# Designs tried in a protein design chat: VH-VL binders against Cytochrome c oxidase assembly factor 8 (COA8). Part 196

Target 1, 167 residues: Cytochrome c oxidase assembly factor 8 (COA8), of Homo sapiens (Human) (q96il0)
Amino acid sequence: APERGAERRDTAPSGVSRFCPPRKSCHDWIGPPDKYSNLRPVHFYIPENESPLEQKLRKLRQETQEWNQQFWANQNLTFSKEKEEFIHSRLKTKGLGLRTESGQKATLNAEEMADFYKEFLSKNFQKHMYYNRDWYKRNFAITFFMGKVALERIWNKLKQKQKKRSN
Below, E stands for the ipSAE of ESMFold2; O stands for the ipSAE of OpenDDE; V2 stands for 0.75 times the mean of E and O plus 0.25 times the DockQ between their complexes.

## First folded at step 18 (VH-VL)

Design jj18 (from ji11 with heavy chain D103E; framework fv_ebrasodebart; at its last look DockQ between E and O 0.38; V2 from the best seeds 0.00; counts 0 for: pae E 6.7 > 2)
Fold by OpenDDE, look of step 18:
Structure jj18 (fold): chain C 167 residues (1-167), chain A 124 residues (1-124), chain B 108 residues (1-108)
Amino acid sequence: as target 1 above (167 residues)
Amino acid sequence: QIQLVQSGAEVKKPGASVKVSCKASGYTFTSYGIEWVRQAPGQGLEWMGWISPSEGNTYYAQKLQGRVTMTTDTSTSTAYMELRSLRSDDTAVYYCARDQRYEFHKGYSPFDYWGQGTLVTVSS
Amino acid sequence: QAVLTQPPSVSVSPGQTASITCSGDKLGDKYAYWYQQKPGQSPVLVMYRDSKRPSGIPERFSASNSGNTATLTISGTQAMDEADYYCQAWDSDEDYVVFGGGTKLTVL
């Protein structure tokens, strides 16, 4: 069994988007894109009479969101760092400055950058495969619980209608 | 085995120049950069500059601009660092180090091999 | 000039965990490198790209980057780990390479 090297999760600073939904909101709110992950966080509504099944669904959604936020924050950071190092290294090797005469950050041409992207994708291919697998598993579970919650809500509505007809 | 072997210790007078050599072995000399770092007695590491043996391109620390020249001889796999207009504050151990500039897919490990250091003493 | 700030000294008892920090502006956006230097010896690369360990470096050495602070961690510190430790990063503004001031690790 290949020892799963515990990739120590470089804890990207959880820049929890300070987006506060209105206090009286009865709906899920979508926040602005997180600066690190570029994913829009969802603030999940908590009903006053939340069922155990609804709570489980909410927690699963929240955990999945946090997992996604952390993954992409780390990937984006890694990408940015590697890209910068690549550019700097190539510019240095070419004897070019890191800044243009106008003071802008010097860039490489599209061909050179294509090489970087190819290498980066190749290096991270397995990581992305595992991510995709886990993403599908998590979303399948969420969808399953959404179905259960929907059924529970239908059943509760039917019981309430029967009780109103009997009185 | 990868090795960087530097020239011996030097004693110079103020205003003189010193040229330190760094002979590389055990790897393709033109595939890696050479970094130069110095360390004054009891002080930290100070970056001096970099040279690409393949292209001959150089970057020097701003503090040393105009006083430092880095060169390479690919035929002998040797890097050279010349420091001119020596001052007492140039008294230091000077190091060469290998710097990887290619194959980012294998990982980037700068300063992965160091020379043994060359003591340069500037005294009146 | 981008300045990497390290504590001048850290002391640890044998078997305990030592932590050496390196702080710098925008260091969180750059890779950090770590070097060990024993007295009278050349520096040795002990960590590269924040958390990667070169071959031959013991597993007790680890590193992380959080915000603008890089941290070198030595778990189960041994007497042989007593050395000066330097962080390093690439700089795009002034000098291409910047070293921290160094941290003397003492094993008591």
Scores: ipSAE 0.727, ipTM 0.891, lowest interface PAE 0.7, mean pLDDT 90
Fold by ESMFold2, look of step 18:
Structure jj18 (fold): chain C 167 residues (1-167), chain A 124 residues (1-124), chain B 108 residues (1-108)
Amino acid sequence: as target 1 above (167 residues)
Amino acid sequence: QIQLVQSGAEVKKPGASVKVSCKASGYTFTSYGIEWVRQAPGQGLEWMGWISPSEGNTYYAQKLQGRVTMTTDTSTSTAYMELRSLRSDDTAVYYCARDQRYEFHKGYSPFDYWGQGTLVTVSS
Amino acid sequence: QAVLTQPPSVSVSPGQTASITCSGDKLGDKYAYWYQQKPGQSPVLVMYRDSKRPSGIPERFSASNSGNTATLTISGTQAMDEADYYCQAWDSDEDYVVFGGGTKLTVL
């Protein structure tokens, strides 16, 4: 599941660049896909004057990204290992070689591979249900803190207006 | 009580053949493969090959291709490994092992139960 | 041909943690298996599919596999753990099964 709040790489510089010093980026950056998880990491922007609440939100987003990447890295590795073992088991049962005459790995037909995919999904169904539950809980928490940060920023603007009126 | 019981030690001359038996009990013989592994004195484990009792198919280590034959007798739940054209470097303890059944929820490990080993000595 | 490299020996005091490594190219992309062999006895499976423990193997045995290295770990090592240990993986290029050279664990 995609992380909420991730910025597109093609975010327009106009308007956004007006709030960023020339030497510093004011954008979250999306990196290339991680080799193991196939997820694109977000490189989080750290403002110079980050409030404690803003820091809490950023750390929660970072922790959620790490959790998500670890889950998918583990699932992808398990999928690859179990796919190879399934293919080997079926080839052994049929008495077929593990390699073709060209030296390439032997494989199974589409119907047999469909059996693997069905079995893998069935075996991992509950694990993915728990992942989805935890994903929603984390994203709800992130959204909640994003709202708190937005309210903090509004409050700070109101305090600045009150200072002007008192002068 | 899964058990693999192998035939007794043998002494052979170079150029002869040896046939080691491995009698299985305590499980359905045709539902699992039989792996053969040997160990020269003071050395590590060397995989020799595999046979499926249900299908009769075999895979042999490339080093032994042409000299080894693995067979089974399902009526007696017995696997056999025959090594021909014996050389002094074939002196080893020969093991049979059960190929653990692949199950998606349990995974597998091909050598979950081992026979007691059969010492084959090839004397010049 | 593919090779799984193990240290030839490891020595540990009773009660200490023993660590036996098994190195191979991209070994973490495959499942690793571990066998224990005591003198005059057949090998016994002690870990499978990287980190799973068969029934009857004490909880002090654990294992991991990542990168190029699988590791068998024995915590609270006992005199009865003194044995040779072999790792095993699959080699799709030459032989179906590959064993490491073995590691003699000595408990002094």
Scores: ipSAE 0.013, ipTM 0.621, lowest interface PAE 6.7, mean pLDDT 80
ESMFold2 (binder alone), look of step 18: mean pLDDT 90; pTM 0.934

Design jj19 (from ji11 with light chain K26N; framework fv_ebrasodebart; at its last look DockQ between E and O 0.51; V2 from the best seeds 0.61)
Fold by OpenDDE, look of step 18:
Formats: C-alpha cells, sequence, structure tokens
Structure jj19 (fold): chain C 167 residues (1-167), chain A 124 residues (1-124), chain B 108 residues (1-108)
C-alpha cells in the first residue's frame, strides 16, 4: 500500500466570515462569500429543544461545511500562487516587466493562460476526483439524517395531537 | 551530473569592469534560465538579474541598471555577467544559479543548482 | 522594494526544533523558497513552493507559508544544520526576486 504521504494541509487562515446573524434568529443564515474559499458559509440555527438527531445532523452539516471551506480555500490559494508564478515566469522569459507602462499588472494572452489552466487541471485531477467522491459521501449522509429528522418531527407532531385529543 | 563552474577570483580597481563566466554542464543549457546573485562579505544574498539563454532576454535588478550586462554563449553553454563602473561596495562573491521556472510538471525550483562563486574584490 | 524580514539569528539545542521565520507583505499569497548556506559554500535550495523538499533534503526540514509569514522548521536539529538560511520570493513591484536578510542558525 503506497504510504499516503500526509500532504501537510497548508492551513489557509480560516477567515471564517465574521457574519453574525441576528440574536433572535430562528432559521439558518447564509453569510457572504468567504474571502478564501469563495463559499457562502451557513450559520446553523440551534433550537432550544434540539433533539439528539437534530444535533447530529447539525454537527455533520457543520463539519462538512468546514471541510468544504478548507478544501476550497487551499485550492484557491494554490491556484492563485501557481497562476501568479506562471505569469511571472512567462513575463520574465519574455523579458517583460511585471507592470505595464500604465502601471497595471502585466498579463499573458489567452492562449498562454489556456495552457496554464489545462496543466493545472491535469495536475489536480486526482485531487478533485477524491474531493468529489468525499463530497457525495458527506452529502448522502446529510440527506439521510435529514430524512430521519423529518420522520422524528412527524412522529412528535402526531403524539402531540393524540395527547390533545385525549384531554 | 549538473554543474555550474564559474571563473576564478578577480581583483579590480574602482571604475574598472569585471566579467564573470559560468559554464553549465549536465543539462540542456537553453532549457533553463541563469540567475545571478551576489553576496558581500558578511552580508546576505542580493539578486542581480536573470537571463534566458534560449531567448537572450534579460532582467536586471533596478539597483544595477545600466551597470550590469548578462550574456550567454549557447555554443559553449556559458553565461557571462559583466559589471561596470566598479565600486568598493561591489566587493562580493558572485554566484550563478540555474532557474527552472517553466516546468509545470515537476514544480518550479528556482536556484536549484549554484556555481561555486567568484570573489570579486574592488580595491584602490 | 519588497522586503523580506528574517531574524538575524536563531539558537537551538541539538535534537530540538528550530524555527526560522520570514515576513513580508502578502508573502502568504506567494510561494516562498528557502536556501541553506554553510560558511564558505554556495547556497543550497532546501525548500521550494512553501513546503516542498528537493531531492536529497532530509525530512526533518519542513516549511509553511501563511498570512505574511513563511516559516522554515528543522525538527531534531543536528550540528550539521548550523548555517545561514535565506528565504526568497518573487517581487511583483520592482525586482523579480527578493531575498530575506538571512538567519544564522546556531546549534548549541
Amino acid sequence: as target 1 above (167 residues)
Amino acid sequence: QIQLVQSGAEVKKPGASVKVSCKASGYTFTSYGIEWVRQAPGQGLEWMGWISPSEGNTYYAQKLQGRVTMTTDTSTSTAYMELRSLRSDDTAVYYCARDQRYDFHKGYSPFDYWGQGTLVTVSS
Amino acid sequence: QAVLTQPPSVSVSPGQTASITCSGDNLGDKYAYWYQQKPGQSPVLVMYRDSKRPSGIPERFSASNSGNTATLTISGTQAMDEADYYCQAWDSDEDYVVFGGGTKLTVL
């Protein structure tokens, strides 16, 4: 079994969006896109009478969100660094400055950038495949627990109705 | 084996010029850039500039603009760095290094191989 | 000019972990490189693209880059690791390459 070299996760600074939902919120809130992952974080509502099953679902959703945030933050950072290094290297090879005469950041043409994107995607293909697999597994689990919670809520409502009819 | 071999030590007077050579071997010379770095005695590394042997393109550190010229001879796989109007503060060990910026597959490893250095002493 | 700032010296006991920092504006958004230079020798690349090791570099060498700081870590530091260490990055403003001021690592 090839030893999976522990890719030390360059911990992108978890710049968790400091979006604070209103204190009296009774629902989930979607924050603005995170600056690193570009994913919109969800602030999950915690009911006062949260069931163990609801809590488990919430935790699973939170963990999955954090996993997604970390993955994309790291991926975006890697992409940005490689892109900039590519541009820098190419400009250097061409004997061009990093800035235009107008002071703007020098860029490469679309063809050259297409090559970069192709190579980047090729290089990261396996990583993306593993991500997709794990994404589906996590979402399947979440969906399963959502179903369980829904059933639990239905059952509890039925019990309450029966108790009200008996009194 | 990849090797960069530099010319021997030089002693120059202020106002003179020095030309340091760097002979590359063990790899395709035109496939890599050559970087030049100097180090004054007891000081840190200072980037001087870069040349592409394949294109002949150069980029020099701003501080050295107008005084430095980098060239290559592909027939001999040799890079040259000329520094003009030498001053006492140009006394340093000068290094050439291979630059591998274009390799997307292996990653970028700049300065992966270095010459042994050339001491240039500028004294009155 | 982009400036990379390193501590001038770091001291560590044999077998302990040495940490050398390199700070620069937006350094976390760039790849950092690290070089080892022993007295009277040429620099040697020890880390590239923040955390990658060249062939022949011991596993005790590791590096990271976050925020505005790159860090070179040497675990189980040995006497042979005593050297000057330089960080390097590309400059987007003036020069293509910038080096840190260097850090002298002393193994006590």
Scores: ipSAE 0.737, ipTM 0.894, lowest interface PAE 0.7, mean pLDDT 90
Fold by ESMFold2, look of step 18:
Structure jj19 (fold): chain C 167 residues (1-167), chain A 124 residues (1-124), chain B 108 residues (1-108)
Amino acid sequence: as target 1 above (167 residues)
Amino acid sequence: QIQLVQSGAEVKKPGASVKVSCKASGYTFTSYGIEWVRQAPGQGLEWMGWISPSEGNTYYAQKLQGRVTMTTDTSTSTAYMELRSLRSDDTAVYYCARDQRYDFHKGYSPFDYWGQGTLVTVSS
Amino acid sequence: QAVLTQPPSVSVSPGQTASITCSGDNLGDKYAYWYQQKPGQSPVLVMYRDSKRPSGIPERFSASNSGNTATLTISGTQAMDEADYYCQAWDSDEDYVVFGGGTKLTVL
């Protein structure tokens, strides 16, 4: 492994990019919220001596993150597109323009917007139910593999101790 | 069968007005908007504006403000578009089209059905 | 004010896949729509909300929209698909609707 510390991308919650001090060991890094998903990506560290089991765990975590990022990016984009489409259609029915006289985007009153939010949630209920089920299944698998990696590391320490005694 | 049938071709002189009709059938006229689009010969589509028959509300393209009036007669399921102070660059085929209102399950499908078009020629 | 840019023409052989692009700033943040216009006829809606196909439109029509580009794709292109194709999106400024300049699809 190189002696250089891991590079941090962004740990600031306000979007300010700050340098993090180098450390002896490398770690996973958390970046800023993704523009579309609003989730902070994890940049996984790959050790030079990663076991096959450790690699499987890391890949599962990477795949789960990518799946989760994609789901919320798609949902947020769909929400934004459908919200604008709804607003435009209702403003059109009212004979109003897309902007107020002050130049700000026109919008609808709270009662009208509540209709959109209610129907959007209802329409997407089943999709979110399947997402929650799959999220739990993935996190259970990750937890299980984390336990297996922990046991593998303990066993390797015991084997290393036995080898030192025989040498 | 959903159908939008427009009035026949017209020839006008500069400075005149034209009023194109669009008779709807096969659906509930007041449940959908009517859009107007024009297409100059050999050119692309240009949005003109729309009217909501149920509310009576209109919105016109900025380029045409002050020159265009859109109306409906719900008793005959007919939409009208009047363009005044005609110029030679108003020569075009004028289309009406049905505007599917936002539906929470189907979404929004603008211009789902079109009239056959009305050629308006402005020539002196 | 908003501009949707389409290539003026696209040529394909029968049975091949045609792709017609529509470019605009952050077009993938909006729903895109596609219309087919054959000579002497009015336009017909062929795709809506980026990728949805109206009843009666053949399954060989598909579409996508991401980034700055929406794409209409016709697989197994047939001679009857020769037409002008227009993309359309919501205008963010003064008007509700903006159309692309149109693309003439030729099937050779």
Scores: ipSAE 0.538, ipTM 0.793, lowest interface PAE 1.6, mean pLDDT 83
ESMFold2 (binder alone), look of step 18: mean pLDDT 89; pTM 0.923

Design jj2 (from ji11 with heavy chain Y102F S109T; framework fv_ebrasodebart; at its last look DockQ between E and O 0.45; V2 from the best seeds 0.56)
Fold by ESMFold2, look of step 18:
Structure jj2 (fold): chain C 167 residues (1-167), chain A 124 residues (1-124), chain B 108 residues (1-108)
Amino acid sequence: as target 1 above (167 residues)
Amino acid sequence: QIQLVQSGAEVKKPGASVKVSCKASGYTFTSYGIEWVRQAPGQGLEWMGWISPSEGNTYYAQKLQGRVTMTTDTSTSTAYMELRSLRSDDTAVYYCARDQRFDFHKGYTPFDYWGQGTLVTVSS
Amino acid sequence: QAVLTQPPSVSVSPGQTASITCSGDKLGDKYAYWYQQKPGQSPVLVMYRDSKRPSGIPERFSASNSGNTATLTISGTQAMDEADYYCQAWDSDEDYVVFGGGTKLTVL
């Protein structure tokens, strides 16, 4: 259910920007996929008159993004390292080289690779369960503060409307 | 206790061959690979190759292709490394070492136990 | 010939922390391993899979690997830690094993 850095997900349309973000943007924007986590970072807009509640929401979203990127960067790296070590160990046992005659990286068949995928997921099961729990806790907190910000904005608009009528 | 005991020092002339033995004890010989590494005097470690005692499969360092042969005798739990067409720069201490293949529970433990080394001197 | 670069020597005072580096292109994408060799002795495995410690190795030995650099760290360094240290990685283009050139640790 949570976004995974090890699995590629298409969360943005084709033609996503490949260059530095604008210095003064009025909008949140989505950057290119991070090399290590495979997640697309959100670069958060900071309004000039940000309320304390709005600041709290933005910081919570930033902290959650950093936590999520670090978790998946670590998991993607571990997955890659263990996969390569598994492949190389099997090829070595067979007396085969790391490259085919064409120079292409040697691989294992689908049945052999299925053993690796199954065991890797089993080995990491509990770690991913705790990640899912923490992800839901953070998402709930973000949703809660989004609601509070929305109500704050509505209430402030109503206050300003009442002041205009009394003047 | 796990032990790898190698054959004694040898002196050879250029162009000759040498066969170093490595007798394993204290573990199931066919469940682990045997690596060969050499170290020239005052130099670092150089990987030579690997053999599977159970299958007899080998993989040799590219620098040594055609000059090295690794074999095993499972009945005596002994690995052998033969180096042919010896040169002066083959003078080194030759080590055998055990390694565990990748295991999802134990991980990989390369070169976890080493033999005492065999000095091979190549001089005219 | 080795693609793994180590400093030739490192010196520390007893009780201080020693750090030995091992550099290679994208080394942090691979598992790194460390061996200790005392004069006249065979090498001994001291760290494996980046940061794991074999049974019998003191807890003052630790290691890490990220980016282009693996690091062996010895806290509370003792005279008995004086030795040559070699890093090793899986995954070379033509060979399965690559050793670093070695680092002589001197405890003064």
Scores: ipSAE 0.481, ipTM 0.794, lowest interface PAE 1.8, mean pLDDT 84
Fold by OpenDDE, look of step 18:
Structure jj2 (fold): chain C 167 residues (1-167), chain A 124 residues (1-124), chain B 108 residues (1-108)
Amino acid sequence: as target 1 above (167 residues)
Amino acid sequence: QIQLVQSGAEVKKPGASVKVSCKASGYTFTSYGIEWVRQAPGQGLEWMGWISPSEGNTYYAQKLQGRVTMTTDTSTSTAYMELRSLRSDDTAVYYCARDQRFDFHKGYTPFDYWGQGTLVTVSS
Amino acid sequence: QAVLTQPPSVSVSPGQTASITCSGDKLGDKYAYWYQQKPGQSPVLVMYRDSKRPSGIPERFSASNSGNTATLTISGTQAMDEADYYCQAWDSDEDYVVFGGGTKLTVL
């Protein structure tokens, strides 16, 4: 069994978007893109009479969201750091300054950057494969629980209608 | 085995110049950069500059601009650092180090190998 | 000039975990490197790109970056780990390379 090297999760600072939905909201709210992950967080509504199944679905969605936020925050940070180091190293090797005469950050040409992107994707290919696999598993589970919740809601509505007809 | 061997200790007077050599072995000299770092007695590490043996390009610390010159001889796999207009505060151990920046496939391991250091003493 | 700030000294008992911090502006956006220097010796690279360990460096050495602070962690600190430790980052504004002020690790 290949020892799963514990990739120490570089804890990207959980810059939880301080987006606070209105207190009287009865709906899920989508926040602005997170500064690290660039993903829009969803603030899940909690009903007053939340069923155990609804609660389980909500928790699963929340956990999946947090997982996604953390993954992309870390990935984006790694990408940014590697990109910057690549650019700096390449500019240095070429004897070029890190800034243009206009004071702008010096950039590499598209060909050189293409090499970087290719290499970065190659290096992170397995990581992305695992992410995709886990993403599908999580979303499948969420979808399954969404179906269960929908059925539960239908059943509860039918019971209420029967009770109203009997009175 | 990868090794950086520096020249011996130097004693100089203020206003003089010193040239420190760093002979590289055990690797392709032109495939790596050479970094220079100095350390004054009881002080921290101070970056001095960098040279690319393949291109001859150099970057110097701002503090040392105009006083430092880095060169390489690819035929002998030797890097040189010359410091001019020496002052008492230039008294330090000077280090060369290999900088792996050319191979982005393997990752960047700067300063992975260091010379043994060269003590330069500037005294009146 | 980008300044990397380290505590001047850290003391730890044998077998305990030592933590050395390095703080700098925008350090969170850059890779941090760590060097060990024993008295009278040349520096040795002990960590690169925040958390990567060179070959030959013991597993008790680890590093992380959180925000603008890099941390070198030595678990199960041994007497042989007594040394000066320097963080390093690349600078884009002034000097290409910046070192921290160094931290003297004492194993008591």
Scores: ipSAE 0.725, ipTM 0.890, lowest interface PAE 0.7, mean pLDDT 89
ESMFold2 (binder alone), look of step 18: mean pLDDT 89; pTM 0.925

Design jj5 (from ji11 with heavy chain R101V S109T; framework fv_ebrasodebart; at its last look DockQ between E and O 0.53; V2 from the best seeds 0.60)
Fold by OpenDDE, look of step 18:
Structure jj5 (fold): chain C 167 residues (1-167), chain A 124 residues (1-124), chain B 108 residues (1-108)
Amino acid sequence: as target 1 above (167 residues)
Amino acid sequence: QIQLVQSGAEVKKPGASVKVSCKASGYTFTSYGIEWVRQAPGQGLEWMGWISPSEGNTYYAQKLQGRVTMTTDTSTSTAYMELRSLRSDDTAVYYCARDQVYDFHKGYTPFDYWGQGTLVTVSS
Amino acid sequence: QAVLTQPPSVSVSPGQTASITCSGDKLGDKYAYWYQQKPGQSPVLVMYRDSKRPSGIPERFSASNSGNTATLTISGTQAMDEADYYCQAWDSDEDYVVFGGGTKLTVL
């Protein structure tokens, strides 16, 4: 089995936006888009009487969020670096400066950029396929646990109603 | 084997010009760019500019604008760098280097091969 | 003009790990390249695109980029690794190419 050289994932600094929800919030909060992943982080509410199933669901959601944040942060970084290098190399080949006479950043034409996007997507196709597969698996698991938690909550409400009728 | 061979050392007076040659071999000359970098004694590397042998396009460092001219002769696979109005602070080892064209699959590897360097001394 | 900052010198004992940093504005958004230059010799490309190693470069050479800092790491440093090391990146402002000031690696 060829030892898959551990591509040292250049861990984009997980600068999780320090969006602090209000201390008294009983709800999940959605933060602003992360600067690297462009994904909006969710701050999950932790109930005082969190059940083991609720805790498991919360942890699974958190892990999935972190996984998504890391994937897209790295992907966006790679995209940005490759794009910049492509633009610079192409401008250089054309004998053009990095800035226009107006001082704006020089850009390539739409056709050249389309080629870059096509090739970038082609190169990363397998990576995206694996991501999508894992994304569906994770979300399926989350949905399954959401169902379990919902059933548990219904059962607990029914038990409480029975106890109140018996007193 | 890929090789860049530069011209010999030069001694020039202030105000003079120097033309350094860089002969490429072992690869298709027009498929790659040529970069020029200089290094003053005991100092770091300073980028000077770039030329595309295929297109004849050039880009020079701003600091050297108006004083530097880069050319190529495709028939001899030779790149040239001319620096005019020489000053004492132009005393340096001048290097040519091969610059790869961007490849979507392989990426970009600049400066993968270097010449041996040419010492240019500017003295009164 | 984009400036890449390197420590002027790094010292390491044989067999130890050497780390050379290169810091620059927005370097995290660019690929970093590394060159080795031995005394009286031309520079040699030792790392490209942050962490890729050219053919012929020993596996003890590695590189990474975190934030606006690129790092060249030499594991099991040998006496033959004593050299000046330069980082390089694209300049987005004026010139296409910028070099760091260089780091002298001494193997003690």
Scores: ipSAE 0.764, ipTM 0.916, lowest interface PAE 0.7, mean pLDDT 91
Fold by ESMFold2, look of step 18:
Structure jj5 (fold): chain C 167 residues (1-167), chain A 124 residues (1-124), chain B 108 residues (1-108)
Amino acid sequence: as target 1 above (167 residues)
Amino acid sequence: QIQLVQSGAEVKKPGASVKVSCKASGYTFTSYGIEWVRQAPGQGLEWMGWISPSEGNTYYAQKLQGRVTMTTDTSTSTAYMELRSLRSDDTAVYYCARDQVYDFHKGYTPFDYWGQGTLVTVSS
Amino acid sequence: QAVLTQPPSVSVSPGQTASITCSGDKLGDKYAYWYQQKPGQSPVLVMYRDSKRPSGIPERFSASNSGNTATLTISGTQAMDEADYYCQAWDSDEDYVVFGGGTKLTVL
């Protein structure tokens, strides 16, 4: 989950850092994992000379991150709620207590838990397929706009070289 | 037409026992658990315990451990709850309720149908 | 032990929206359930698994659960909605089932 969501590498390594003065606000940076989604958010840098195309790319990345964070926060919560209910229901059916002999919270063995994992995946299969489709669509769009920004920068460099030759 | 029909009101003296019945109809009795809940006059709901008619397994609330016994008779589709060594603070309406077993397709729906309640009065 | 705290009473005018809260430590990490009990009657399930409504329960009933609080909401409240309302959740530390203390909804 450290790089799930956004396709491109965010901020690190330090190659991006070579561009800016020593202020830490000059580059994207990665925050700690969100408690609910388990995804690390990117805090995006807004340069002074951001072109309209560069702004569109940054906003697309921000929107994709928000969408991804929300999806996994919701899925993780649902998974934990259903897992707890399954475990407690099965312990209840067996007439067992909520604590083991050692005082630890009772759980089911791996074979018993396999039924839950299989059914959770099966029940959520279509939701995850739509998520995967949308994830790839968003990452393709991001990559496409990264290419457009790269071409825009090359074009601007060529205009700069033509200007220098005429002087 | 799912119904849970309980036995009638009872008056008991301290130290006695009471056995409340809960007859189920309109569904397959062994496919669902039976929960017992009580409610003292003017107060909230208190969970007492659970029994599985198919397996006979029980689990009782810790407060009542040692004083309560829950049983079933699958031939009559009837659940029973016996509370022993009665005290005045056991005066309450006692309910049985159906406990749907966890279903991966529908999820969990606890206490989906309730009996009409049985008033047990414990007075000296 | 998990404790579910509800306000003892809530009053609303007919047609207004009633909100009944149920507070518990990390209650949003569990599914919450809601029951309606009219005077002299047994409880009836009105919401399950946080926000799902059983067949036969009017659409004006809705519910949510997040953080430490689950909320039952009744829009367009009617006189027939006057009842006691209880929340319920799993008790992961002691007993299997915990009920809230109940809330008396009065429709004036």
Scores: ipSAE 0.482, ipTM 0.760, lowest interface PAE 1.9, mean pLDDT 83
ESMFold2 (binder alone), look of step 18: mean pLDDT 89; pTM 0.920

